# Ledger of designs, part 13: VH-VL binders against q9ybr6

Target 1, 148 residues: q9ybr6
Amino acid sequence: MSGSVLDEEAEKLMDYDYLLEKLYKKVPPKSGTSEYRIPEPQIIRIGSQTVIRNFREIAQALKRDPKLVARYLQKELATAASYEEESGQLILNVKVSRKVVNQFLQLFMKTYVRCPTCGSIDTKLLRQERAYMLKCEACGAEQPVKPI
Key: E = the ipSAE of ESMFold2; O = the ipSAE of OpenDDE; V2 = 0.75 times the mean of E and O plus 0.25 times the DockQ between their complexes.

## First folded at step 2 (VH-VL)

Design a14b (framework fv_acasunlimab; at its last look DockQ between E and O 0.20; V2 from the best seeds 0.00; counts 0 for: pae E 6.2 > 2, placed apart)
Fold by ESMFold2, look of step 2:
Structure a14b (fold): chain C 148 residues (1-148), chain A 120 residues (1-120), chain B 108 residues (1-108)
Amino acid sequence: as target 1 above (148 residues)
Amino acid sequence: EVQLLEPGGGLVQPGGSLRLSCEASGFTFSSYAMSWVRQAPGKGLEWVSGISGSGGYTFYADSVRGRFTISRDSSKNTLFLQMSSLRAEDTAVYYCAKDWDTAMVYFDYWGQGTLVTVSS
Amino acid sequence: SYVLTQPPSVSVAPGQTARITCGGNNIGSDSVHWYQQKPGQAPVLVVYDDSDRPSGLPERFSGSNSGNTATLTISRVEAGDEADYYCQVWDSYSDHYVFGGGTKLTVL
């Protein structure tokens, strides 16, 4: 059962990735969405490290725990990350451009925040063992999303 | 020196399958996104598919979605493209391309390409 | 899908300046990258992030990006610059790389 459940969750996550891509085609290129924007990362690069100075504000705009968003970036950038609670800054042990950070934050929004059914960002991410469930508070849709 | 070698081209019939591989060396493979870009004879460049450095994200052009699967094996420094349900319009030189970063930015190195011909 | 429009060809005399355009809606809000491809060869990056040059490329290659148009500029053009040139972006709405149709540069 446990192997089968994990296989079914992985298959559902692939299906949701497909649905997210289909939603992208409905939004005009370069017009941007008028509904919501993530604050631009304010970064400085020190040697081989990248510091995101406004990381708490970014996480707040994503409606997610800063530690969760930090873990996501740590995974996607294959590097160690340190979130400094007092300052709200994130230190990544990799040199990375603002454009790349923006791309992964946009992918985070599309994968873990925006409802693929109605497009609302009024959602909650619920943890169930290795799987995450995205629940939309606007339309009630629920779907699994891949773990981070 | 960065090298990308694509040894896996060939001739296939319509509806057939073929797997392309790209062997990478001279850089930390898992740190960079990778893509396949194709060029039909006498035509321009067409991006086919990409995969993030972690492998956590895969992307496909609409023309190949559902027929092609990109994957990577970091233990072998190898990028793959599994092609299925091949059509005549898939005939092209297929390039392996290395992104500058783990995410999708631009391609700083390209392989020499391998010809895939879908005919008869 | 997002479309990048390039002129099919540009001709320029040796020693003069070539300008190759890449048109797209709001392209100035994104980063544009340029590749050179000589016959029978793989593409080579010549400009990235609108205006930056890879190390080892001559300073005569430059770029700009504003509004709906990005431009590759090649000053003091030489016969060795004859090639096809492609612009490219990452379109975050479709999550696709997008290439322009290509421009053949001919040096008279």
Scores: ipSAE 0.116, ipTM 0.680, lowest interface PAE 6.2, mean pLDDT 85
Fold by OpenDDE, look of step 2:
Structure a14b (fold): chain C 148 residues (1-148), chain A 120 residues (1-120), chain B 108 residues (1-108)
Amino acid sequence: as target 1 above (148 residues)
Amino acid sequence: EVQLLEPGGGLVQPGGSLRLSCEASGFTFSSYAMSWVRQAPGKGLEWVSGISGSGGYTFYADSVRGRFTISRDSSKNTLFLQMSSLRAEDTAVYYCAKDWDTAMVYFDYWGQGTLVTVSS
Amino acid sequence: SYVLTQPPSVSVAPGQTARITCGGNNIGSDSVHWYQQKPGQAPVLVVYDDSDRPSGLPERFSGSNSGNTATLTISRVEAGDEADYYCQVWDSYSDHYVFGGGTKLTVL
């Protein structure tokens, strides 16, 4: 009796898995809200430090000053950051994973680059006394954002 | 040893407000993201809200957005959840959960949870 | 919204291998984490980053993730493994933690 129940459960599970696979094959792959992608961070770890080797290119993709992006990461990671102008690398005084760095870079893009109204990345960040203003060059929308 | 204590649960009427707290110890509090996860009686886990280690980012489930506010006090190693406009469907055990990192990844430690009951 | 799908229940005999699946559209591109919850207790992390195991967890617990399905595997199942198991991801598109519906593992 126990064997039969186990066999039935196994069969149901196999059927379930098969149906699930069929279902998801019919669903379009995950697509982000934006087609715009920033480069993946190239990270090397040296002791207790993390170096983003392609940080200049990332900042360029974000259309923002590398120093600004560095300040952002410094704040979010609660660590000291040093941008090297010559090499284009960012040195973080913390051991951090590529995944975590990438998550914050994506959040940076969402918060300080992408227009919340039209989704355009053609935006400018204007510094004000107590806040930043994100201005969209595509639709003209202006959005206050938290200071970096 | 990591500890998460949640003393703030209780009974509240629909439309009422309640503030949950989570006292953290055994780790550098400001270095880790924190979240609230709830579980209705006999139901599964539902993420409610999260906050990054620095507090710079807050996140909310659609079901609680506009009604709940997550915050943290690093000086007290305490996580908060201010709940307003409470509904019967908000009845659940609320867990404080520590993230593995300063960003939103996964939960390596959980509190024992506190029961919030919304009933007339 | 991104949805993770788990079978409601799985039953196994002691000493056998239990497999609990978590389905999601292109879930193989995500990092999947698993939690164990026993009755009246808080959840406990048992697998993270698809296949890594926290220190202190038995080697009997393992995980895999590819395509549209992540799988938690528990070999040589013991009575003490009877619990609810939940898969979880961080959805970077919606900025949400997403849990599966949970699977009740019964040890017969």
Scores: ipSAE 0.469, ipTM 0.841, lowest interface PAE 1.3, mean pLDDT 92
ESMFold2 (binder alone), look of step 2: mean pLDDT 92; pTM 0.947

Design s06b (framework fv_satralizumab; at its last look DockQ between E and O 0.03; V2 from the best seeds 0.00; counts 0 for: pae E 14.3 > 2, placed apart)
Fold by OpenDDE, look of step 2:
Parts: sequence; C-alpha cells; structure tokens
Structure s06b (fold): chain C 148 residues (1-148), chain A 121 residues (1-121), chain B 107 residues (1-107)
Amino acid sequence: as target 1 above (148 residues)
Amino acid sequence: QVQLQESGPGLVKPSETLSLTCAVSGGSISSGYYWSWVRQPPGEGLEWIGFIYHSGDTNYNPSLQGRVTISRDNSKNTLYLQMNSLRAEDTAVYYCARYDYEWGSYYFDYWGEGTLVTVSS
Amino acid sequence: DIQMTQSPSSLSASVGDSVTITCQASQDISNYLNWYQQKPGKAPELLIYDASNLETGVPSRFSGSGSGTDFTFTISSLEAEDAATYYCQQSDNLPLTFGQGTKVEIE
C-alpha cells in the first residue's frame, strides 16, 4: 500500500507542527512587554513550494534584513529559500504550513530581535566573523547568539 | 594545532583574588572564537565560567557574575581569568578552552590541561 | 538555566559490551547537545556534537542520538581505553551547562 508521497509529506508536516507547538508552549509569555506582533505570514502553495507573499513586511517588522531572515528559515526548514527583491516575497522549496512558518518567525524574534534582558525590540544584530552579537539599544545588554 | 596552557598560583587564601593565565599557541586569540574558562571541583562535574569574543565582549555564568573578569592580550596571545573573593567552594581544576562552531554548531574543541587551584587558609 | 540530567551516574561493563548513557534537558534544546569524554587527570575531549555528529578522529564505536529533551550516547563495543567519565553539554542557551557526568568503569 504505497501511501501517496502526499500522505508522507502531510504526516511529516504534522509531526513537525506538533514538535513546533511543543516548543512554543514551553516558552512562558513574558507578561509586561507590549506584545510586538509581527504580521501573519500570507502563504500560498504552488506545487512543492511555499511562498510567503508578505515576507518583506515581516522582515521589516522584525527590523532585520529580509535575506537574513530568509537564511534563518532556510536553515531551520532544511530547504532552499529564495527572496525576491522585486516582489518582496520568499519562496521556500518545501511545503510548510502557516503555523510552522509563524513559529519559526516567532523564534527568530525571540532569538535575534528581542533583548533577553529588557525585552526591547530595539536591538542590533552585529555580524562578526563566525558569530552574531545581539546588542540592545535600550538597555545596552549584549548577548552572543548562534550564527544564522 | 591549537594548544592551550593554563598557569596559576596553585594555592589561594579565602577572600583573595585568583589570577590565571592561558597561553595560546597554534592559533590567534584574536580570531573569531569564544575563548572560555571552565572549572571542575575535585570529583565533581564541569561548570562554565565565561568566555570572551574577539570583539572583546564577554559573557559570564550568572552564578559567578560580579566576581569574574575574563580578558585577553592579543600581543601575548594570552587569555586571563580573574576571580575575586575566593571561597573554599572555588577549589577546582580550571581549564581554558576554545569554544568554536561549525555549520551553526557550538562546541569546546580544544582544552588546556587544566590547573588546580586550592582555596585554603 | 537549562539543567542537564545524565543517567546513570556510574556504570561498570566488560570489554565488548554495549554501553548507553542518557541525557535529559530541562527544556527543548533541539539538537544542540555535545558529548565529551574525560579520562582521569585529563581535560575533556569532544566526541559528539549536535547530538549525533562524530568529531573528526573519534572511533565509530561512539555514537549519539536524540533531539528536543532526550538524548542518548552509545559505545557499541567497549574497549579498555574507554574507561572515563562522559558529559553531555547543551549549546542552546547561556549559560552553557553540563550534565553531572557518567563514570564508565571497565570490569
């Protein structure tokens, strides 16, 4: 009974979604900081690809270079990603749900945008030779972060 | 091949300041690594103390925050650890180590042989 | 801080035996886990990085697996030279933390 490639991909997506939900639930919402919300990803699926139509706007909300955010998603999703500068959309060579994309974007926010000390989103990500440093412009805190 | 060699006083009195040095050879301490200190009390596990990045930025274990200073001298290719207000529980083998990464993975790839520091009156 | 809990604290086995050590993280650390070997009077040595990747020069009898919170380290066929204490270490967040160690003795 050759379960359709589609069923295997759906199962993998469900498992991935489940794992990501577990990851997200374990992070207690820090109560006091105005929930800076990034825009919800607008996703269209074309064949085996997932396109985030409003990716530029998302990157802007994250206050990071779209190419950097794209690189992050590429790594985390273990897929190829292509950012289109003209359209502002990101093309992922994988079928992925809006939920999963949003979870990774939230993780990106947490790791590479939000200050772990004061919770401010007014931060700078400094690329060094082999690492990144997150510098907070609000409180001055500096935190090394994993390279993207 | 990168080599690290710790050196220190061996014996320090309570409330005094510990000063350790780590001579690095086979690589530049100004390179893009996290040069780290890790300690191990006799018969116990490992505790990360902190590290210094090539930019000069430092991070310390909160358990030791306020007592520890990690610095470097690029001209001497040497890493330093200073720890104030020593207590008996600070008795440990102190290691300097390089914290590196490949393909997004961080790990301690090179260690010194360690130097024993005993805090005793 | 992320707490790392190893099991068992110590074990004794014979040459040729398979040995398994577990490490549990207090939170999801993805695959950001390393394993080290420390022989008596020596510094730790990296064996496995990112849960399952064998460090260059490390014998193939050593392996690692796991993701999230539960990890395993295995020596498929124990050799006399493998008598040591093994540590897991998370590289997900600061401060960096280690497991308490597992002492492996050879009978």
Scores: ipSAE 0.000, ipTM 0.583, lowest interface PAE 12.5, mean pLDDT 88
Fold by ESMFold2, look of step 2:
Structure s06b (fold): chain C 148 residues (1-148), chain A 121 residues (1-121), chain B 107 residues (1-107)
Amino acid sequence: as target 1 above (148 residues)
Amino acid sequence: QVQLQESGPGLVKPSETLSLTCAVSGGSISSGYYWSWVRQPPGEGLEWIGFIYHSGDTNYNPSLQGRVTISRDNSKNTLYLQMNSLRAEDTAVYYCARYDYEWGSYYFDYWGEGTLVTVSS
Amino acid sequence: DIQMTQSPSSLSASVGDSVTITCQASQDISNYLNWYQQKPGKAPELLIYDASNLETGVPSRFSGSGSGTDFTFTISSLEAEDAATYYCQQSDNLPLTFGQGTKVEIE
């Protein structure tokens, strides 16, 4: 029973329509604007897993630690994520489309990289007191962001 | 324009090792693409053999039972296939191909001309 | 492994006919299905990617549709040059797999 329940939850999370609906709740398909180019995700889906082969390059373009971006995807997709430092690949224990991955990466950029005040991507995330703060190096603005 | 050209022996014996070369021009095999081998037995369908990523990581079709090695030489812009323990069923046209992505879409966009390999005494 | 089943295995049609080929996946592959054309003695050539997107330079008489497990490829007005074998290929999961092919002949 216990193993069956866990298997059912994993299959639910791999349901394409379910994952797409979860994404649409967070980012409307046509409302996002991207002025900064990040590398296209190079995705392979293997069994119940999704591998992002160029994840290091993506994280570098976002100017964030790959492990931080991996933790974000782990949280948003409700799955285990494993970053391989040697290869620069990320393994997600969920079957997810490359379009869904790209849309979550765009949401990450909007939420955790782009300054909401001036639009610059020259920003840092820092832990301050009981919150995570986004600090803009271009305009100096600071604001709290959701924990990752 | 990317071009691929296979070369290697046309006739090999059972239990021997097949070695094929794919010369790539008009593009770099060290790019962020999957460089692949695909085969087609005469008069039959296509079977994916495996690919190598620009990092050097490889993935192989498990149906080939671990007999395959795909490698590359970036300085020669060349992809290699080695297949050991050849059997008559390995007779096929062997293609090298690029498995390309465009905004999260993956397909084989450039193919070599193919080289027929016949496994017989 | 994801099995891809094409129907029919072969067909014969006249120039100007509408031709339809189906491809069925053994499990949900979303829209990650590609269609290739292969003429005798030649390598396959991509026609359609991600179920419905026409590759650059491919004539508009070719089209594709579907998602999940059931996919359709259509030639809206068959030309003599379209005599070939057509393959579907799933790009959702490893190993990458192809349908067994559909041979299209001109009557």
Scores: ipSAE 0.000, ipTM 0.532, lowest interface PAE 14.3, mean pLDDT 82
ESMFold2 (binder alone), look of step 2: mean pLDDT 91; pTM 0.935

## First folded at step 4 (VH-VL)

Design b01 (framework fv_acasunlimab)
Fold by ESMFold2-Fast, scan of step 4:
Structure b01 (fold): chain C 148 residues (1-148), chain A 120 residues (1-120), chain B 108 residues (1-108)
Amino acid sequence: as target 1 above (148 residues)
Amino acid sequence: EVQLLEPGGGLVQPGGSLRLSCEASGFTFSSYAMSWVRQAPGKGLEWVSGISGSGGYTFYADSVRGRFTISRDSSKNTLFLQMSSLRAEDTAVYYCAKDWDTAMVYFDYWGQGTLVTVSS
Amino acid sequence: SYVLTQPPSVSVAPGQTARITCGGNNIGSKSVHWYQQKPGQAPVLVVYDDSDRPSGLPERFSGSNSGNTATLTISRVEAGDEADYYCQVWDSSSDHYVFGGGTKLTVL
């Protein structure tokens, strides 16, 4: 399993994430609607790029525009990102592990999707000057969130 | 080669303020998350604060929230910890630590540590 | 808040196997990392992502993580392995790094 010498550590990390998923050693969350989960990112490495194959599905689960989520990841990963509308994939010009991508998607959900008042994901994100306004459709709470 | 250099510790009176800095070299600074981890004399490691590679996310231990501010300056490749309302319990060696990636995963490199003593 | 529990001390004779445990609720669902710290020195990463080793580290160091217990295993222990060992996780529910209390390994 000697891979590319230039990206040995990133390749090992991605392999570990894959093995962890395959072996199912992580305890899965309980089934049902008690806890909302986004789809696990399906990541492949192509040269120096990271491709999220199921990005459209993830954005749909987050109930946000794929281009907005792409801009968020581009900013947080300090890299260029290209969303392919036909395939629904996101191409990131950086080598990054599935764990890191998942962590930022969870942070996106906490910051731009989940209502901090009632915990609902049934929310809208409205642009206002230098920030976004997060409006909860379940409880009616509104609050500013930082710009993307 | 990755290096993290920490000048800027010292002696401060309770209620005082101090800014720690950590100068980074040997890697693309803005691509990696960074943290501050402290260790009181004879005690274990305690995570204090972290910042994502972009600077878009900052995180704080409950014991320092509202008193400490983490920041980074990519033009100087420098991580900062602004400490205010210091208490005797904040006396510790403070380490800056480089995360493996742009988010919070684990630390692959540590600075040499800087002693901060809070005493009258 | 999330808590990691380590035994304060473990003693082992040279050439024997040392096992240092790190207990946490459902820790098997998290990635566990281990650091070695010698007196007067900064910590050094010895195991990451449960079982991977940094390049250049002896194969005598290994790790596992399942259920409620992660374990750092040091086989064929040498005097130079005497140090404090800390386990660590990122707790995504609180967005905090959490360290165990540390284990002093004594080689006698």
Scores: ipSAE 0.367, ipTM 0.767, lowest interface PAE 3.4, mean pLDDT 87

Design b02 (framework fv_acasunlimab)
Fold by ESMFold2-Fast, scan of step 4:
Structure b02 (fold): chain C 148 residues (1-148), chain A 120 residues (1-120), chain B 108 residues (1-108)
Amino acid sequence: as target 1 above (148 residues)
Amino acid sequence: EVQLLEPGGGLVQPGGSLRLSCEASGFTFSSYAMSWVRQAPGKGLEWVSGISGSGGYTFYADSVRGRFTISRDSSKNTLFLQMSSLRAEDTAVYYCAKDWDTAMVYFDYWGQGTLVTVSS
Amino acid sequence: SYVLTQPPSVSVAPGQTARITCGGNNIGSDSVHWYQQKPGQAPVLVVYDDSDRPSGLPERFSGSNSGNTATLTISRVEAGDEADYYCQVWDSSSDHYVFGGGTKLTVL
């Protein structure tokens, strides 16, 4: 076990890995990675209603209009939703858990925010009649996505 | 009381097609996600496909993607699995399962299962 | 691809405690659910969200989940507990439900 000499090829690979890491850190990573996190929904139950207190913050992290995200949740949860512009909170007329809200917000990001070609979240959603077009500002890819 | 009733399965030739159905009662059908889970003879449970309560999202296991299509009809309270290009390894008991919520969380109720045999 | 590992079988004497493990990379960050399946029957939920139990199920069933291992614990085992047990998670990275391979509990 002890006394083994280092492989010259291994030394070159280790130096190469170090150089790649330094180079990579000089170039900022693309913003659209799978580990990108949105704020955890802050849920309050009021009678039969579910209130997402930090909804504006969540929409900001998704880089989308809060009203668009509200319409998305309204459709997927099959319920009425009201976005309060002054408080920045969303009122859902249904009992729903944080787990379900979080899952749909993750699906929203995957469907309407993240570029499937390069993973960037630097994208725009353009409405064209009955379709949405997702345009990536990083790689330039454009593709249709299902309407909200 | 929640009930999920799966009409009898079938015997089909390799390469053939078959549609499974699951009739739901005792709950607001469109408010809950549904899945299909299969079990080959003597083997474990394998999730096949799922659909959100709204029908807006469908999910498939890699082994069936492109061959199977999950759908739901809220007017009939019925879940469907359209199976095509069937293979011998698709032979299994197919269960429909009700999710606890409108998205994918866990299964609180299961149908009785229907046997699908793919054989010449 | 997320994989959940269970021992294929566990044997226990009546009145003793059975422990069935479910191994997965960082599974403690997920919610784990457990199903019991008796021969010729559909599965039945016995533990959900790591440690919660459906109403009407024996209090002898409990669960835990931390790190890389979730565990289903059945205390004071009875002959009627003999069955296959499956763990399950929803893998949000792949949008897939994942089941463990199942554990056959034998009561001698």
Scores: ipSAE 0.574, ipTM 0.820, lowest interface PAE 2.2, mean pLDDT 88

Design b03 (framework fv_acasunlimab)
Fold by ESMFold2-Fast, scan of step 4:
Structure b03 (fold): chain C 148 residues (1-148), chain A 120 residues (1-120), chain B 108 residues (1-108)
Amino acid sequence: as target 1 above (148 residues)
Amino acid sequence: EVQLLEPGGGLVQPGGSLRLSCEASGFTFSSYAMSWVRQAPGKGLEWVSGISGSGGYTFYADSVRGRFTISRDSSKNTLFLQMSSLRAEDTAVYYCAKDWDTAMVYFDYWGQGTLVTVSS
Amino acid sequence: SYVLTQPPSVSVAPGQTARITCGGNNIGSSSVHWYQQKPGQAPVLVVYDDSDRPSGLPERFSGSNSGNTATLTISRVEAGDEADYYCQVWDSSSDHYVFGGGTKLTVL
């Protein structure tokens, strides 16, 4: 009888590390983009306005100027926006859900932060005379991006 | 009342081109994303293309990328789908659909659809 | 590409409860929306954000979403509920809307 072999197999099935490895293989990350997580927007609604309380923290995670991210959201949401430098909050003159804000922040990251060549977020956005250039500090790739 | 009117369907031969339009009224056009969704005869719904409220972002299903172009004209409250290199598989009723918000969320209103037939 | 799976058909008698499922990998982390389409007509939104109803829609329509399955529930089914039903999500990883294949609800 192979009692020791059967015991070893049973222990492997109950091993937490083995189960995590098996789970990881069953539900691997989707190909295309690696996931860099930015802070969840902390949103409060005041009448017809939407306030993003932790906006400065979000911009810092994106490694971009809060005023640039604010101008981007103002343009994409077709509304007036006011960035409060002292409090770090963004005030949007529109009712908008956290889901929509998150979608545009993810699109901002894809367009103005993540290198499309290597996937790195270690990049710089440079203003050239007529365009923005995204320069990757990891792989050295440079490419023009949509104006904000 | 939200209204979406879709003239511009028709019969076209394989390899041909056709432009669809959707005339919107009853809401602030530039504040909402819009999409084209198609349905082949007897089949289910298939999303084709979408455009954000600002027009700053356009999205395409893999099956139409490079062949179709979505655009909008806020001065006319009109959504367009320029279709080229049409195939028999593109035969469907094409619906324009209004998103709930300025980004891609879900559709709260649909047009009545326009039939596009691609055959020789 | 992300796929949503629905049963092709569900049959119920008037007054009974119909349940239409929408299967997708980790669909519980997404918001699921449901559309009703009657023959020859455009789709109509019946449930959004997993469980919310548009103004004017009967309380008989409800939804849930957890794990790998979202469900549209229609209680006290009426003949007028006979239609095709589609689930839908926005797949943020590919930036695509995804529809289920549709379920034909037959009220006998």
Scores: ipSAE 0.366, ipTM 0.761, lowest interface PAE 3.5, mean pLDDT 87

Design b04 (framework fv_acasunlimab)
Fold by ESMFold2-Fast, scan of step 4:
Structure b04 (fold): chain C 148 residues (1-148), chain A 120 residues (1-120), chain B 108 residues (1-108)
Amino acid sequence: as target 1 above (148 residues)
Amino acid sequence: EVQLLEPGGGLVQPGGSLRLSCEASGFTFSSYAMSWVRQAPGKGLEWVSGISGSGGYTFYADSVRGRFTISRDSSKNTLFLQMSSLRAEDTAVYYCAKDWDTAMVYFDYWGQGTLVTVSS
Amino acid sequence: SYVLTQPPSVSVAPGQTARITCGGNNIGSESVHWYQQKPGQAPVLVVYDDSDRPSGLPERFSGSNSGNTATLTISRVEAGDEADYYCQVWDSGSDHYVFGGGTKLTVL
């Protein structure tokens, strides 16, 4: 809101671009879903345990609670997991490779983050009493997803 | 010693159904992903379907999606492939393969293969 | 869908080195695995994770992977190495295992 004509014109153009983006998000494109990269897991093996050092960073990139992602990995790897809030690390009580961890994190994104209707990662996972609902903030689609 | 035993193949008419099984021994079955890989006569290897160790994820090649269903039974140490709407091009030797880990990495052991012939 | 390209055949004299290539877009960022299949037999893993060997396999088998080409190298080739060789990757984009078309190795 400055008095400059350039600033006012830029605000008008931004509003128009925002409206176009919103319109196209309602009509998902046939191609061109953005490729979103999560950080590569930084793995340390300690005896029979696997430590993901940058786990908090990964959960932030997934836009999900670290404890939820930890519970997911615990279930898929059939092992106990401990999330350390102070260090941001995840300790898995199993020997598992970086490739396997990365594969399950990509599957987590596909199942619990990315909208299957429009491909947007701008979504929320809402917990009902016994179920999860994935709500897309971009296109408005809602659908149930399997429990974690 | 790891063993993957594939009892029985079969002859089935186009449009028919057949279930393949693979009996595993010598390892903790539920800790490893499993796949089905086929090979048509004189042709190369083609991955068909896979299932994670937990059974939480199943994967399918485009050519079989909607027609085949992979499943596993940890109480029987057995992998299954339920095949429906079979076509002549599904004729192949079907191998069950054990993955090295609980997800899709690579195959460290293969079954002997079972012949499936789709013909009248 | 992701495609892996192999030459259909490679010939080599006994005692020499055979090289079998596997071409794929940016395959150097993937992990490549190699299988040997002899007539009437199931495939056998010979190289995994680009360059590692299963226990008990001869040191003559090795691998490399960079850019758009992965290579299986078999040194001091023996008649018993005659087989079809397949490369394989897990394509995370499609959630598919992908095999190359196979290369027939002939020792002459």
Scores: ipSAE 0.491, ipTM 0.783, lowest interface PAE 2.4, mean pLDDT 88

